# Designs tried in a protein design chat: miniprotein binders against q56419. Part 118

Target 1, 326 residues: q56419
Amino acid sequence: MEGRTLEEVQEEVFKRHGVLVPKKELEDLAKALEEAGLLLTEKVEARLKEEEEKLKRERPMRLAGLSYPEGEREARAFLEAFRASYPGEGEEARVLLMPHLEPSRVPEVYGAALAALEKTPPPERIYLVGVAHRPLKEKAAALPVPFQTPFGPALPDLPALQALDALLPFELFNTPLAFREEHSLELPLFFLKGRFPEARVLPLLVARRSPELGEALKVVLRDFPGLLVLAVDLSHVGPRFGDTPLTRTLAEEARRRDLGFLERLAEGEPEAALAFLGANPTRIDGVEVVASLLPLLRERKGKVLAHRLDLEAPTLSAVGAGTLVL
Key: E = the ipSAE of ESMFold2; O = the ipSAE of OpenDDE; V2 = 0.75 times the mean of E and O plus 0.25 times the DockQ between their complexes.

## First folded at step 11 (miniprotein)

Design vc6 (at its last look DockQ between E and O 0.64; V2 from the best seeds 0.00; counts 0 for: pae E 4.9 > 1.5)
Fold by ESMFold2, look of step 11:
Structure vc6 (fold): chain B 326 residues (1-326), chain A 120 residues (1-120)
Amino acid sequence: as target 1 above (326 residues)
Amino acid sequence: SAEELAKKLEELLKKIEELLRKIIELAEKGKFDEAIKRVDEFIELLEYLIEKLKELVKNPLTKLLAEMIEELAEAILELVFEVKDLLKQGRTEDAIEEIEEILKAIKLILEMVKKIAELA
């Protein structure tokens, strides 16, 4: 219990509402909560410490056997099946926007990313920028360790990561545990490592928009050229996300917001893309990443290769995913 | 408002209880892949709960109680990741024991959320 005692809370409630909740009831509830919390925390505390130490050495596969195959031969067949799901041709990418949604839900969107990678000269390194789904100690973070994949370890580009860390006003290597279950890196990495097995990786997460990250990356990319990947999803609509049930009208709005956002990015106008979303009424997931990376997106024109708003029946909800090359 | 938020949290917590009971059922039947899928659903709901609890923490009159609930919910989230690992290893008894403790904690959080609604 921090910052205020239960007595202080009780006094404030009485002052503002004229209702005095018995201190005993509040203390009983707080003690029960603290006892449950202590038991749960102690059972996992040593485990989390050990997991954090392991994450300083490597990041293991968490989704093998669930989202993609664990064995290399099966993984290559899986990757080719996804490529086949998109019958079109790709475009060369200097910047690639691709999803991190469960691959089986949007196979042609991942297939479009693979098609773009076919047209892209193998980079020396990949700047993989995902969305933090757990809190970070800072606005952004990296984990400078090998990420295991069915295609072998994706090795970190340590010199580029160290250069990036040196340019930021905060420590970049700040929250190892946030990477433990982070699918926004693992799912795109499967596809990227499968196509570029020799590329090193800068695995980056954004929790909150950081203009400093974009400016620093612009400098680092000059000295350490590579492929920039924004691993982000688009609209999240429907009851699962706090909306009314998904209607045809809401789905059409979500698709329009997704495509309008992507098209403005494709015109080299990332500020216009953000402005188009306003308060982000369909909760496009990529906003904080795009807002962080403005210096890298301005004036860079490209093409939207694929988009899907994937319906989640029976939740009456949907999630958008897209593939954009710049 | 804090009352409206607390009612949304109460509904969410009841849905979470049902999902936890389903996970136990699937684990007992040896349907580990299905159980893990339901754990992923639980994780999403729990993350949403934690996000909404942070909104409740911003309310001065409920801040202290909401902070205690948030701390417990965050501990639950970490334990759920361990449950997922246990299910992947086929350690059914261990996974169920942890799920049962999580369920007890979820019920306690629900009772605290109801009290916060009364204070609003």
Scores: ipSAE 0.097, ipTM 0.589, lowest interface PAE 4.9, mean pLDDT 86
Fold by OpenDDE base, look of step 11:
Structure vc6 (fold): chain B 326 residues (1-326), chain A 120 residues (1-120)
Amino acid sequence: as target 1 above (326 residues)
Amino acid sequence: SAEELAKKLEELLKKIEELLRKIIELAEKGKFDEAIKRVDEFIELLEYLIEKLKELVKNPLTKLLAEMIEELAEAILELVFEVKDLLKQGRTEDAIEEIEEILKAIKLILEMVKKIAELA
């Protein structure tokens, strides 16, 4: 409790609002919450320390056997099947926007990303920018360790990561535990490592828009050229996200928002893309990432290769996914 | 309204409890992959709960109570990762024991959310 006792706050509420809070019942509940928290925390603290120490060495696979195969042979067959799900040809990418949604939901969108990667010369390094689904201590973070994949470890580019850290007004290497289960990095990395086994990786997470990140990356990319990958989903609509069940009207609005966002990015107008969303009523996931990377997206023309609004039937909800090359 | 939001949070918490029970059931049946998927769904719902709980904050008391719930929810999230690891290892009994502890914590959160709604 930062600075105030429950009793002091109860007294203040009574003075301001005339509400007599039952002291004993709230005290008992507060005590029970605190005791439960302490019991869980003691068990967790030991585990967290161990996990943090492991994350200083490597980030293990968490979705192997669930979202993609653990074995290399099966993983290669998986990549080929996903590539086959997209009937088109790709284009060379300097920037790739791709989903981080469960691959089985949007196979052709991942297939489009693979098609783009086929036309892309092998980069020395990949700047992989995902979405932090957990709180970060700072607006953005990096984990400078090998990420395990079925194709072997994705090795960090330490020199480029250090150069990036040096240009940021905050510590880049923060909140290592946020990377432990972060699928926005793990899922796209499977496809990227499978296609570019020798590329080093800069695994980055964005929690909140950081213009500083985009400016710093723009400088770093001059000395450390590479492929920029935005691993982001698009609209999130339906009951899982606080809406009514998916209707034709809601689906049309989600698609309109998704495509309107991607098309403006494809024209090299990322500020117009953000402005088009306004209050973001369909909850496009990638907004904070795009807002952070504006300097890298400006004036770059490209093409939307794929889009899907995927229905999760059990929840009558839908998530948008897209593949864009710049 | 705060009352409508509280009802939604209560419904969400009930769904979370049902998911935890389903995870136990799946683990007991040796369906570990399905159990892990439900754990991931639990994490998403709990994170959503934390976000929506912030909307109920109207005064210093509700703020304090919400912060206490957030702290407990963070501890639950950490324990859930251990549950996920235990399930991956086929350590069913240990996983169930931890889920039962989480269930107790979720019940406390539900009671507190009800109180916050009464105070809002």
Scores: ipSAE 0.182, ipTM 0.679, lowest interface PAE 2.0, mean pLDDT 89
ESMFold2 (binder alone), look of step 11: mean pLDDT 83; pTM 0.798

Design vc7 (at its last look DockQ between E and O 0.16; V2 from the best seeds 0.00; counts 0 for: pae O 5.3 > 1.5, pTM O .716 < .8, placed apart)
Fold by OpenDDE base, look of step 11:
Structure vc7 (fold): chain B 326 residues (1-326), chain A 120 residues (1-120)
Amino acid sequence: as target 1 above (326 residues)
Amino acid sequence: SAEELAKKLEELLKKIEELLRKIIELAEKGKFDEAIKRVDYFIELLEELIEKLKELVKNPFTKMLAEMIEELAEAILELVFEVEDLLDQGRTEDAIEEIEEILKAIKLILEMVKRIAELA
C-alpha cells in the first residue's frame, strides 16, 4: 500500500514543483525510515505493545535480585533484617508515609515502617500512592493488575479502583507503561506484601497535584476501608540534583526541611507542611502526593518514627527518607 | 520562510545530537541524575522539533514526510523513557546502546528535514 502512496506523492511533487524526486531515493529513505522506524517502531511498538499487553495481565518484578531478593525464603530473611535495623517499636498506622529509596540506603527507615505494620491490624486493602517519575497522561493513574512480588502476586482491589475511577474527572486507568519500572510502588510493595499477604492493593501514581484524587479517595475509603500508604522520599540535595557538594550547612537545611515537613504532617496540618517548604529548595519528592491527599491527612495526628539523610558518597549528594504514622 | 525554519530545525537537531552525546558522557562517568536531567531537556527539544516540523508542511509530500518523522519521534520518546529507567538502575551500557539507536534515528530525521526543506 505504501508504494502506491509514494508514486502518487512523487507525481504530485513533480506536478507542483517540477522536481522528480528519484523514486529510488524516496524508496530508500522510506525503506530506511521504515527499516529504522519499523525496526524502532516495530521493535518499540512490538515491545511496548507486548509490554502493555503484559501489563494488562500483570506487572512483573523489575528490581528482584537487585534491590531485594527474588526467592521467598531470602525475601523473608531480608524483611527480618530490615525490621531488626530499627530498634524501636512501631505504632498502629491508618496512614503510613514511607520511603521508596533504594532499601539498602535507609534500612532503619524501612525497619520503622515494618515496626508500624507490626502494630497495624491486617487491612483488607492498601492504597499505595507513589510518585510518578515518568509523565502521566493525567495527574494521577492506576494499574488494575496483579503486581508480582517474592511473596506472590499483590492482587488489585478492582471494586475499589472502579469506585475511585467513577469519582474522578479523568480516566484513572491511564499510562500503563508508567508503572512498568516505577520503583516508588515496587519497593514499598515488597514490604507491604511481605507483612500483609492477603491484602488487596490499589497501586496509584501521582505526577501532579490532584485535589480531586484526595476528595475521591476520601469518599471511596468510606465504602472501601484500608491502609493508606504514601511512598515518597524527602529532600534531594547535592550535585546529582543541581547543588554544590553536600556541606554541613546544606545537610542541616535538608534535615530541617524534612523534619519540619514530617512534624507538621504528624500534627495533622498538611497545608502547614506544604507552606513550610515554600518553593521547596531542597526538592522534597513527596510534595505532589501530599498536596493531592490533603483531605485524608487533615486533623490526623501521628508520629515520626524515623528519618535519615543518606549520603551517596560517589556523587556527594544526599536523599532524605522518613517514616511517619498517622 | 521554509528555509529559515529548516535552518532552525537543523540547529535544533544539532543541539539534540550534542545533548545525546553529553548524556552518554555523563552516564559513562556515573553522573546518572545529571544525565537524566538532560534526557528531560532532550524530550523538550524533541517536542519542539515535532511542533516546528508541522509548520514545514506545505504539500502532500512534505506532509507524508512530517508524519513519518512524527512517528519516528514518538518512538524516540519511548526509547528515551527507557533510557531514563536504565540510567536510574545504573545500567549504563544498556542505556548507551539505546542512546546510540536514538542517535541513528535523529540522523535520519535530519536527512528528512533537509529533504523537506529542499522540496518546500
Scores: ipSAE 0.021, ipTM 0.386, lowest interface PAE 5.3, mean pLDDT 85
Fold by ESMFold2, look of step 11:
Structure vc7 (fold): chain B 326 residues (1-326), chain A 120 residues (1-120)
Amino acid sequence: as target 1 above (326 residues)
Amino acid sequence: SAEELAKKLEELLKKIEELLRKIIELAEKGKFDEAIKRVDYFIELLEELIEKLKELVKNPFTKMLAEMIEELAEAILELVFEVEDLLDQGRTEDAIEEIEEILKAIKLILEMVKRIAELA
């Protein structure tokens, strides 16, 4: 509580309304709430410890039946439908930028990613780098366990993960619970595992930019080649994100920022891409991941395959998503 | 508009209570798929409850009590994931016990919302 007491509440009610609420009634209510809260808090802590132990063995599907089908047959049909949503052809990717926004909101953007994967030789492993939506104990984290998918478990590349951990100035395996609900890994992984069922995965999260991560990954990728995937969204604008209501001008600026960012990445100029955003007024989600991975993005030229600034009508807000191959 | 907010909160809490009792009924019948779908809807309603409680917290003379209720509702949200896990595992008795604990907390929140409305 912010330092206020029940007596202070009683006094404020009296001052504002001239009604004296009995102190015992307020005390009884607060006591009952505190008792219930303490009991539930202890139960929550016990359950979170149990969940953490489970996450040290495997990461279950959380979005099956919500964002994608649970059954393999339906999941394959789902992939085909999303591929069909993008009428173009892909290009081979050594680095793929793709979204983690709800797939039904940007179907052609995910379709473009699938098109790129069609042109990409099956990798031995995928470095999947998402954005942490829960606090991490360090700037970045990994969870070295199988991630369940409708296409079977996505197995971790343990030798590559251990090599990465050994090169970092912090423990990489530091926050298992942050992975429990992390859609920035689960949603892209569905598409990646569906296309490359035999590839192992390095499931990585970035909370805050880590130059050390990028340098370490550059070293690890030499000995453990694979596909690098940046699983990031772009602009976030509107009231849901702390802005004024979405206007045509704000939406046009968000689109301009998204495309300018992607185009500079496509020219192999990640520092220029970050500089273009300045203070990042449209809150492009991918900046911390790009800033971490600069050594892997420099001088890699490629192509923007798709972009959408997706309008959230109920919140008068929008989120950008794109597909970039390098 | 605090009275309108309190009425909406009461309606939401009654809907939540009815939904939780339906989840118990479905679990007792072994209809776990249907129970889980209703847990998903309960999560949506609980998230709406928490957002409306944040609006109530902005009222200057009910702020402290509203914050206490919000904290309890957030603890309930964490327990809901446990309920889903128990239903997935077919652990009917354990799921029902957890839901009954949540129901007690929901009833307390409802009573507190009614009393906060009287203080408004």
Scores: ipSAE 0.100, ipTM 0.595, lowest interface PAE 5.0, mean pLDDT 85
ESMFold2 (binder alone), look of step 11: mean pLDDT 80; pTM 0.769

Design vc8 (at its last look DockQ between E and O 0.08; V2 from the best seeds 0.00; counts 0 for: pae O 12.6 > 1.5, placed apart)
Fold by ESMFold2, look of step 11:
Formats: sequence, structure tokens, C-alpha cells
Structure vc8 (fold): chain B 326 residues (1-326), chain A 120 residues (1-120)
Amino acid sequence: as target 1 above (326 residues)
Amino acid sequence: SAEELAKKLEELLKKIEELLRKIIELAEKGKFDEAIKRVDKFIELLEELIEKLKELVKNPFTKELAEMIEELAEAILELVFEVRELLKQGRTEDAIEEIEEILKAIKLILRMVKKIAKLA
């Protein structure tokens, strides 16, 4: 262990409190703790290696039975219910921004995405760009394997993924374990695969803004046309996210930031959308993705179809979600 | 302060121990959905524990001990995801075995934290 020894700690405690702590008891406890840590760490490392190897072959459903139904019949009914929760019509999307928040929390926002997909010609492939919730070895990553869904496997577009990898200054297929539990891909994919069962997918995660990714995707999309999906949530406010308790004022600010961000994107002004957020005081989730994809968002005008800032009563917090078509 | 943080850690660890025992009880009764809900609560508490341990690691007085506890807590977190999957599969004996191992580690952490708290 680096830092202070047990003896040094014991001496410091004695000097501060005038109480001699038995050295043997502390040493015995430290040895027991180190042994337990070693054994569990070895077990975890072996398990993670096994899981990583499995993820190199396929990505199984993790949220079936929790966030959406496992069976295909029930899954189709689920899609219909979500579409019905949005009474409007959509518009054709070349770029779709949609949430990855738990679907039951924002049904009309997912419904708006489905309405947009109704107006969108079936794409050959979908560029699905989510937000990494586990660390990546690089700024971005992909997992070139089938993602299981209730509608069958979402097959990877291997030629497009290889072309993308070749254009990046880092290895794209760099962190399989980051995809193990990644709901920002799984939840949107359920809706996308349900509507476009023949589309191949490029499942992408962004951890930190990567201008290189945006430039590379611009080239790849030219040669491999498809639907670009930004699977991002908006404001995260309240104690769960490090704020004071949620107030009406904080909620109003979050809604204003969400809508101002989306509206500027809808005007084809992604740099202005980012500038509008400043230091991002409401922690809009989509900033790193938008900042990565600037070349694909500039001058694309569109429409905000839906927005909700969904309140979490138990945590006195809220998360924003929206649907934007460009 | 480090002593105030250690007392908060002790209270959190006691909640965690109680929750793990409840998960075992539910799994033994075949109430897997209820057990999984408690596992999700356990994950929440464990993440809180890890964050508080990172605060304790910043204190030079307690750094070495806190790093040992933090490493063990991080390993426990990864095992809990496996426990959740075992419960989903109805693999009661396997899940309980993992929970018992986690419980032993939690008890060791609790004993260490109690020693530190008494010296505060």
C-alpha cells in the first residue's frame, strides 16, 4: 500500500487522542481485509474477462422484463402504446435526437420519435450514438456484434464500422465491457429495431467530445447513407445529481435550458446550442455527443416534436427528455 | 471531518448488512422479484459507500486503510451485478453463496470502520 503504514497511522491516532490502539488487532484486521480484497478482485477480474469475451460475440438484452417486454408480441403492443401516447404526426428525419431515459417516464417523447420514424423511409443502417456511462479507453467506442432485441438481433453494419475505424486516430473497438449495461443504446434500439427491423446498426458510444468522430462520420455517411440517431437525455437536476433540492425555479431553468438547446439545434446552429448552455449548469447529457457531431448538425433545420422534464419524487430530482428531427 | 465520515460509513454499512440478510431471506423463499428489488437498493447504498470512501482516501491520516476498504467495496459492486443475474435465473444456492461472500467482506469493513470511529 502506498502512503502511510499502519504503525504510522496508529502513532498519529495516539498523538491526537491519547489512546493506544493495539497494533496486533489493526494488523490482523488489515491482513484480513487485504486477503478478502485480493480474493474478490481475482474473482471479479476472471468474471469480467469472461464477460468481455461473450460481448465480442453478441450483446444480450439486459432490460427485457424491466424496461420493455421480452416477448415479440408484447413488445409490438408496447410500441403501439407508446406511439399512441403522442397524438401528433412526425416529420421525416435525416437526424433524430431521442432520449434514453426509462421509457415509462416519458412515453410521449418516445411516441414522438416513433411518429418521426413513420415518416422516415426505412434506412439501410442506423448510426446509433449513445452516451457512455462507463469509462472508455478512448473518446468513443463501438461494439461490432449483434445486439439482441425482442424483434430479433440488430445486426452490425460491419463495412461501415470498419470504414469508421479506419478514419479515426484511435482504435474504435476499444472497450467491450462498457457496452455490457449501456442503456443509452439498448433503450433507443428497442424502438428503432421495432420500426426498422431490416436496418443494420452502428452502435456507438461517446465518453468525451471527439471532433475526429464527427469528421469521420461525415465521410462514412456519404458512402454508407443512413439514419443518424443521437440517443441523449437533457437536463439532470436535483439532489441526485449534486444540486440543492429541486425547486420550481431550478425546474423552470432546466426546461428553459433544454428547450433553448433543442431550438438552437433545430435552427441548424449546434455551436450556438452549446454556447447557450455555457458551463452546462443543468447537466444536459447530450453536450458531448453534439460537440462530437458538429459537422453533421450544422445547417440542418428541423423541429422539436416533444419535451418533458420528468420529476423523480423519491429523489426530489428531474431529468429532461426531448425529440428533435433534423 | 474524518471521524464524522467514519461514523456515517458505519451507519451505512449496518444498513447494507441488514439489506444483504434480507436478500438472502427472500431468495431462500423463492421471492426473486422482491430479492432483486433489494439488490437494486443495495447497489444504490454501495455506490454511496464508495463515494464516501473516496472522501476518506483524501485524508492523509486515514488514506492507507481507506484505500484497502475502497478496493474491496469496488470488487463487491462488480459481484453484485452477478448476484442480480443469478437471482433472475432462479439460481438460489449460487446467489446466496455470492451474497454470503459479500456479507463476510462487509462485516470486515464494518469492524475496521468501528475501530476507526472509536478512535475519533
Scores: ipSAE 0.146, ipTM 0.655, lowest interface PAE 4.1, mean pLDDT 87
Fold by OpenDDE base, look of step 11:
Structure vc8 (fold): chain B 326 residues (1-326), chain A 120 residues (1-120)
Amino acid sequence: as target 1 above (326 residues)
Amino acid sequence: SAEELAKKLEELLKKIEELLRKIIELAEKGKFDEAIKRVDKFIELLEELIEKLKELVKNPFTKELAEMIEELAEAILELVFEVRELLKQGRTEDAIEEIEEILKAIKLILRMVKKIAKLA
């Protein structure tokens, strides 16, 4: 009904159907539609406002009972099984790159992350940087509230979050609704909280590259030391992502880009890692995260612990996942 | 009867609404394959809706409302295909936003169907 008068609609209905809908019924319908649209808008706004008000207090689990167990006992058994899926030993991490893909798809990659965490002294705080799959008002955002997990709430580090906000040219505490369902934080947080129950968390999302974030975090990390975690996936290839069905050639290219990216990060050359991707034709996730955190990744040498390109058979598509320690 | 058909359409629309909510829930849960399967089911139900609406279009008393609903249903069908593509792409938020628009349109259709049931 964009731009048409009720009279034009009435005339069109009459012309098409030979029925003269009384203008009053059209007005009542338009009013009922407007009232229902308004009521839907008001209800949606009220619900969004209610959800936003809830997010001022805590971020509830969304993936409990789906991606991981809700119960603590079962959740601990889940962690042990994932750790067992990786046969190697980890290394101490100052920076951990790990996936946020559905855990059941890449168990050994999460297992490698757990192996690294076993060799990592318990941090006072964890800087958890995920990918915003929802639009943010700013390039990056934080949610300064407890995140629920089967192991209890992951408590925010408010002093460190405030210090970060003070150094950014934009408001860090923006777009709380983007955190409501963001799996790039929830999934890695399960593993992190399970391993480090006493660690405070800084849940951060990046939508667009923010060099300011990396510089600000570099300063904050001096006064508020902690583990930096990049929760990012790698290549996204196949029909789900606009490609042809996965072929050997496409899979080899995805693996080449994933490993070439991770290896350059492991060498302490994050700019070279980004340059290696170029236009990012295999759609490596977390490019914007890495681009934002360049100051924290430079000159840090590390090791690639795991990589998998996981086939989603129903869509003939694949997603890359990796674990890197620095 | 047009009234019986309208009641069947109401039931179908309620199932569609539940299904859309489930798609949102699954998309929110990152269960994109299950979400897409339910999107496909939604398409099937919507096509069934359109087919039943064509029966109402044959009734001169309900023809106008039925045609308006059919146009809305066709528009929803286009949006649903977009939702499917968005879900395939992992664009969950965009998909949910579109599903919310579809939910609004389905509610509109439900009101129109209820009106048909009163006119029949």
Scores: ipSAE 0.000, ipTM 0.182, lowest interface PAE 12.6, mean pLDDT 84
ESMFold2 (binder alone), look of step 11: mean pLDDT 82; pTM 0.798

Design vc9 (at its last look DockQ between E and O 0.09; V2 from the best seeds 0.00; counts 0 for: pae E 6.5 > 1.5, pTM E .701 < .8, placed apart)
Fold by ESMFold2, look of step 11:
Structure vc9 (fold): chain B 326 residues (1-326), chain A 120 residues (1-120)
Amino acid sequence: as target 1 above (326 residues)
Amino acid sequence: SAEELAKKLEELLKKIEELLRKIIELAEKGKFDEAIKRVDEFIELLEELIEKLKELVKNPWTEALAEMIEELAEAILELVFEVKDLLEQGRTEDAIERIEEILKAIKLILEMVKKIAELA
């Protein structure tokens, strides 16, 4: 009972509904829940402490053997198969938008990203900006440790990360546990590390839009040039996301929102892209990242290389994914 | 409305209980890949449970009890990653022991949801 007595609960129920819940039953139930909660809380605390200690040294692979192969040889073959899924040519990217959706669901979208990387000179570092799926203590976060991949560790760019931290009005290294299973970094990193094995990485997460992050990154990128990657998915529609089952109308709107968003970004008009989405009715998950990075996206023109609104037949839902070069 | 939400929570908890028993069965048979896939399904159902519990908090009749249930469900969710790690390591007995602890907590939540529905 967080800050509230059983008597207060009983009084509120009576006041609102005119029914008196027996105090004895509430006490027995609260005691049982408290005992179960204390036991599980101790186990949770031990697990979180152990995981946090590991994350202070490195971030291990969580999706090897599930989303991509664990072995390096198989992982390289996997990359080439994905490149082959996109028969087109890429363009050089200074900014790359790519998905973090399960790779097997959108192979040509990841293939388009690989095609863009083929045209991109190897960068010294990659600013990898994903979407936090667990709460952060601040609007954004980084984890300044090696991220393990089948191609070896992706080493952090510590000087660039420290410069970024110094420019922000909050501590950048604030929520290590949010990174432990964060696929919006791990899945794109597999492809990026495979193509740029010598590049260092700035693994960044955005939970809520931060204009300060974009301003700081603009300064840091001037002094520490590199490839900026927005690792974001697009529309999320259907019952898995709180909608009715996927209909033609909902799918058409999701596709229209995805493409309209990407096309406006490609014209160098990120504010217009955000405005086009309004209240974001199809839940494009890249909105907070784009809103944070406006200074880096303005007037930068480019091209949409690929898009798919991918059907999840078992859940009657869909997720959009795209590849944009700027 | 609170009765309807409590019934939906009860249905979800029963589905979760059945899924946990299936995960135990698969782990006992050494079918770790299938067990891990079922853990992913459990995570999805547990996240749905937590979201529905947040809706229950908006109802003053059940606010304090719903918060207690939500806190327990959140703790369970954090332990699920340990179960997944244990299954990935092939540590069958350890994984089953942890799942059985979670199952006991799920059954307690189910009984509490039933009591709330009866009092409504």
Scores: ipSAE 0.015, ipTM 0.470, lowest interface PAE 6.5, mean pLDDT 84
Fold by OpenDDE base, look of step 11:
Structure vc9 (fold): chain B 326 residues (1-326), chain A 120 residues (1-120)
Amino acid sequence: as target 1 above (326 residues)
Amino acid sequence: SAEELAKKLEELLKKIEELLRKIIELAEKGKFDEAIKRVDEFIELLEELIEKLKELVKNPWTEALAEMIEELAEAILELVFEVKDLLEQGRTEDAIERIEEILKAIKLILEMVKKIAELA
């Protein structure tokens, strides 16, 4: 019916089938369809509004029982198993770059993050900066509510969030629905909350590079010290991401870019890391986050603890993941 | 009977709706591979729907409705393939938006099937 008048439909039915459908029946049907469509739109809007209202109070787990256990006991065993998957020792982190990829794909990379966290004194607060996989109204956003975890709620640091908002040229508390399903926060938060149960959290998303965010955070971190966590993945290559199936050449290029990026970050040269990627042909996920946090990454030396390019066999695609301590 | 067929179509449409909701849920959970698998199941159910629609006792009115349903089903099929592509790309929001459009279309089909049953 899109683009046809009821009269045209009536004429077509008559022409094809020799039946004159009463215009009233077509009108009633059209109205019912319109009402059904409107009702659906209204229901969707009402649902979205309800979900937005819920997000004013808390962010529920979405990946519990899927990516990680829902129960606390099982969740603790999960953490221990992931830590055991990394045979090395960690280093104290002031800045931690860790993945947000499905944990089962890169267990040793998360294990390396846990190893670093073992060497890190419990922070008062964690600045958790993820990647917005959904559009944001602004370049960055925060959700100032408790995030549910198997270890209890990760409570927001409201004073620090307010201080950050006050320094930004845009409203920080925007697009709450973008946080609803954002795994770039939920997955790393599981590990962080499990290790630091008393730490408050600033859940932040970056959609586009915001130099203002980095400058504001630099000021806020002075008055509200804490651990900075960049929850970012690395290269995304293969058919899922618009490439040909993974080849040795493509995998080598992805690894080269991932490691070259991480190594330059480890040297305290974030601008060089970004410059090294250029047009980012292997689609390193964390580029906009790093570009936003330059003031916090400059001159900080650290160490790459782990890296993996993980093959997703069903799609012949691969995603890079790494753990970096600064 | 047209009534039996309509009932079967309604049952099939309910399964399709449940499956679409499951696809959304899986996509929302980042379980794209499972979501894609369910999309394939959806395609199969949709194809079955189209086949059953062709079995509808064709009076001129039911035939017109069946043709409209077939056109909608074809449009849904295109949207479903788009959903599959979007899920493969990890474009969850876009995929969900398309699934919502599909759900609207399925509801429309359901109403048409009910009307066919009433007129048979």
Scores: ipSAE 0.022, ipTM 0.421, lowest interface PAE 4.6, mean pLDDT 85
ESMFold2 (binder alone), look of step 11: mean pLDDT 79; pTM 0.743

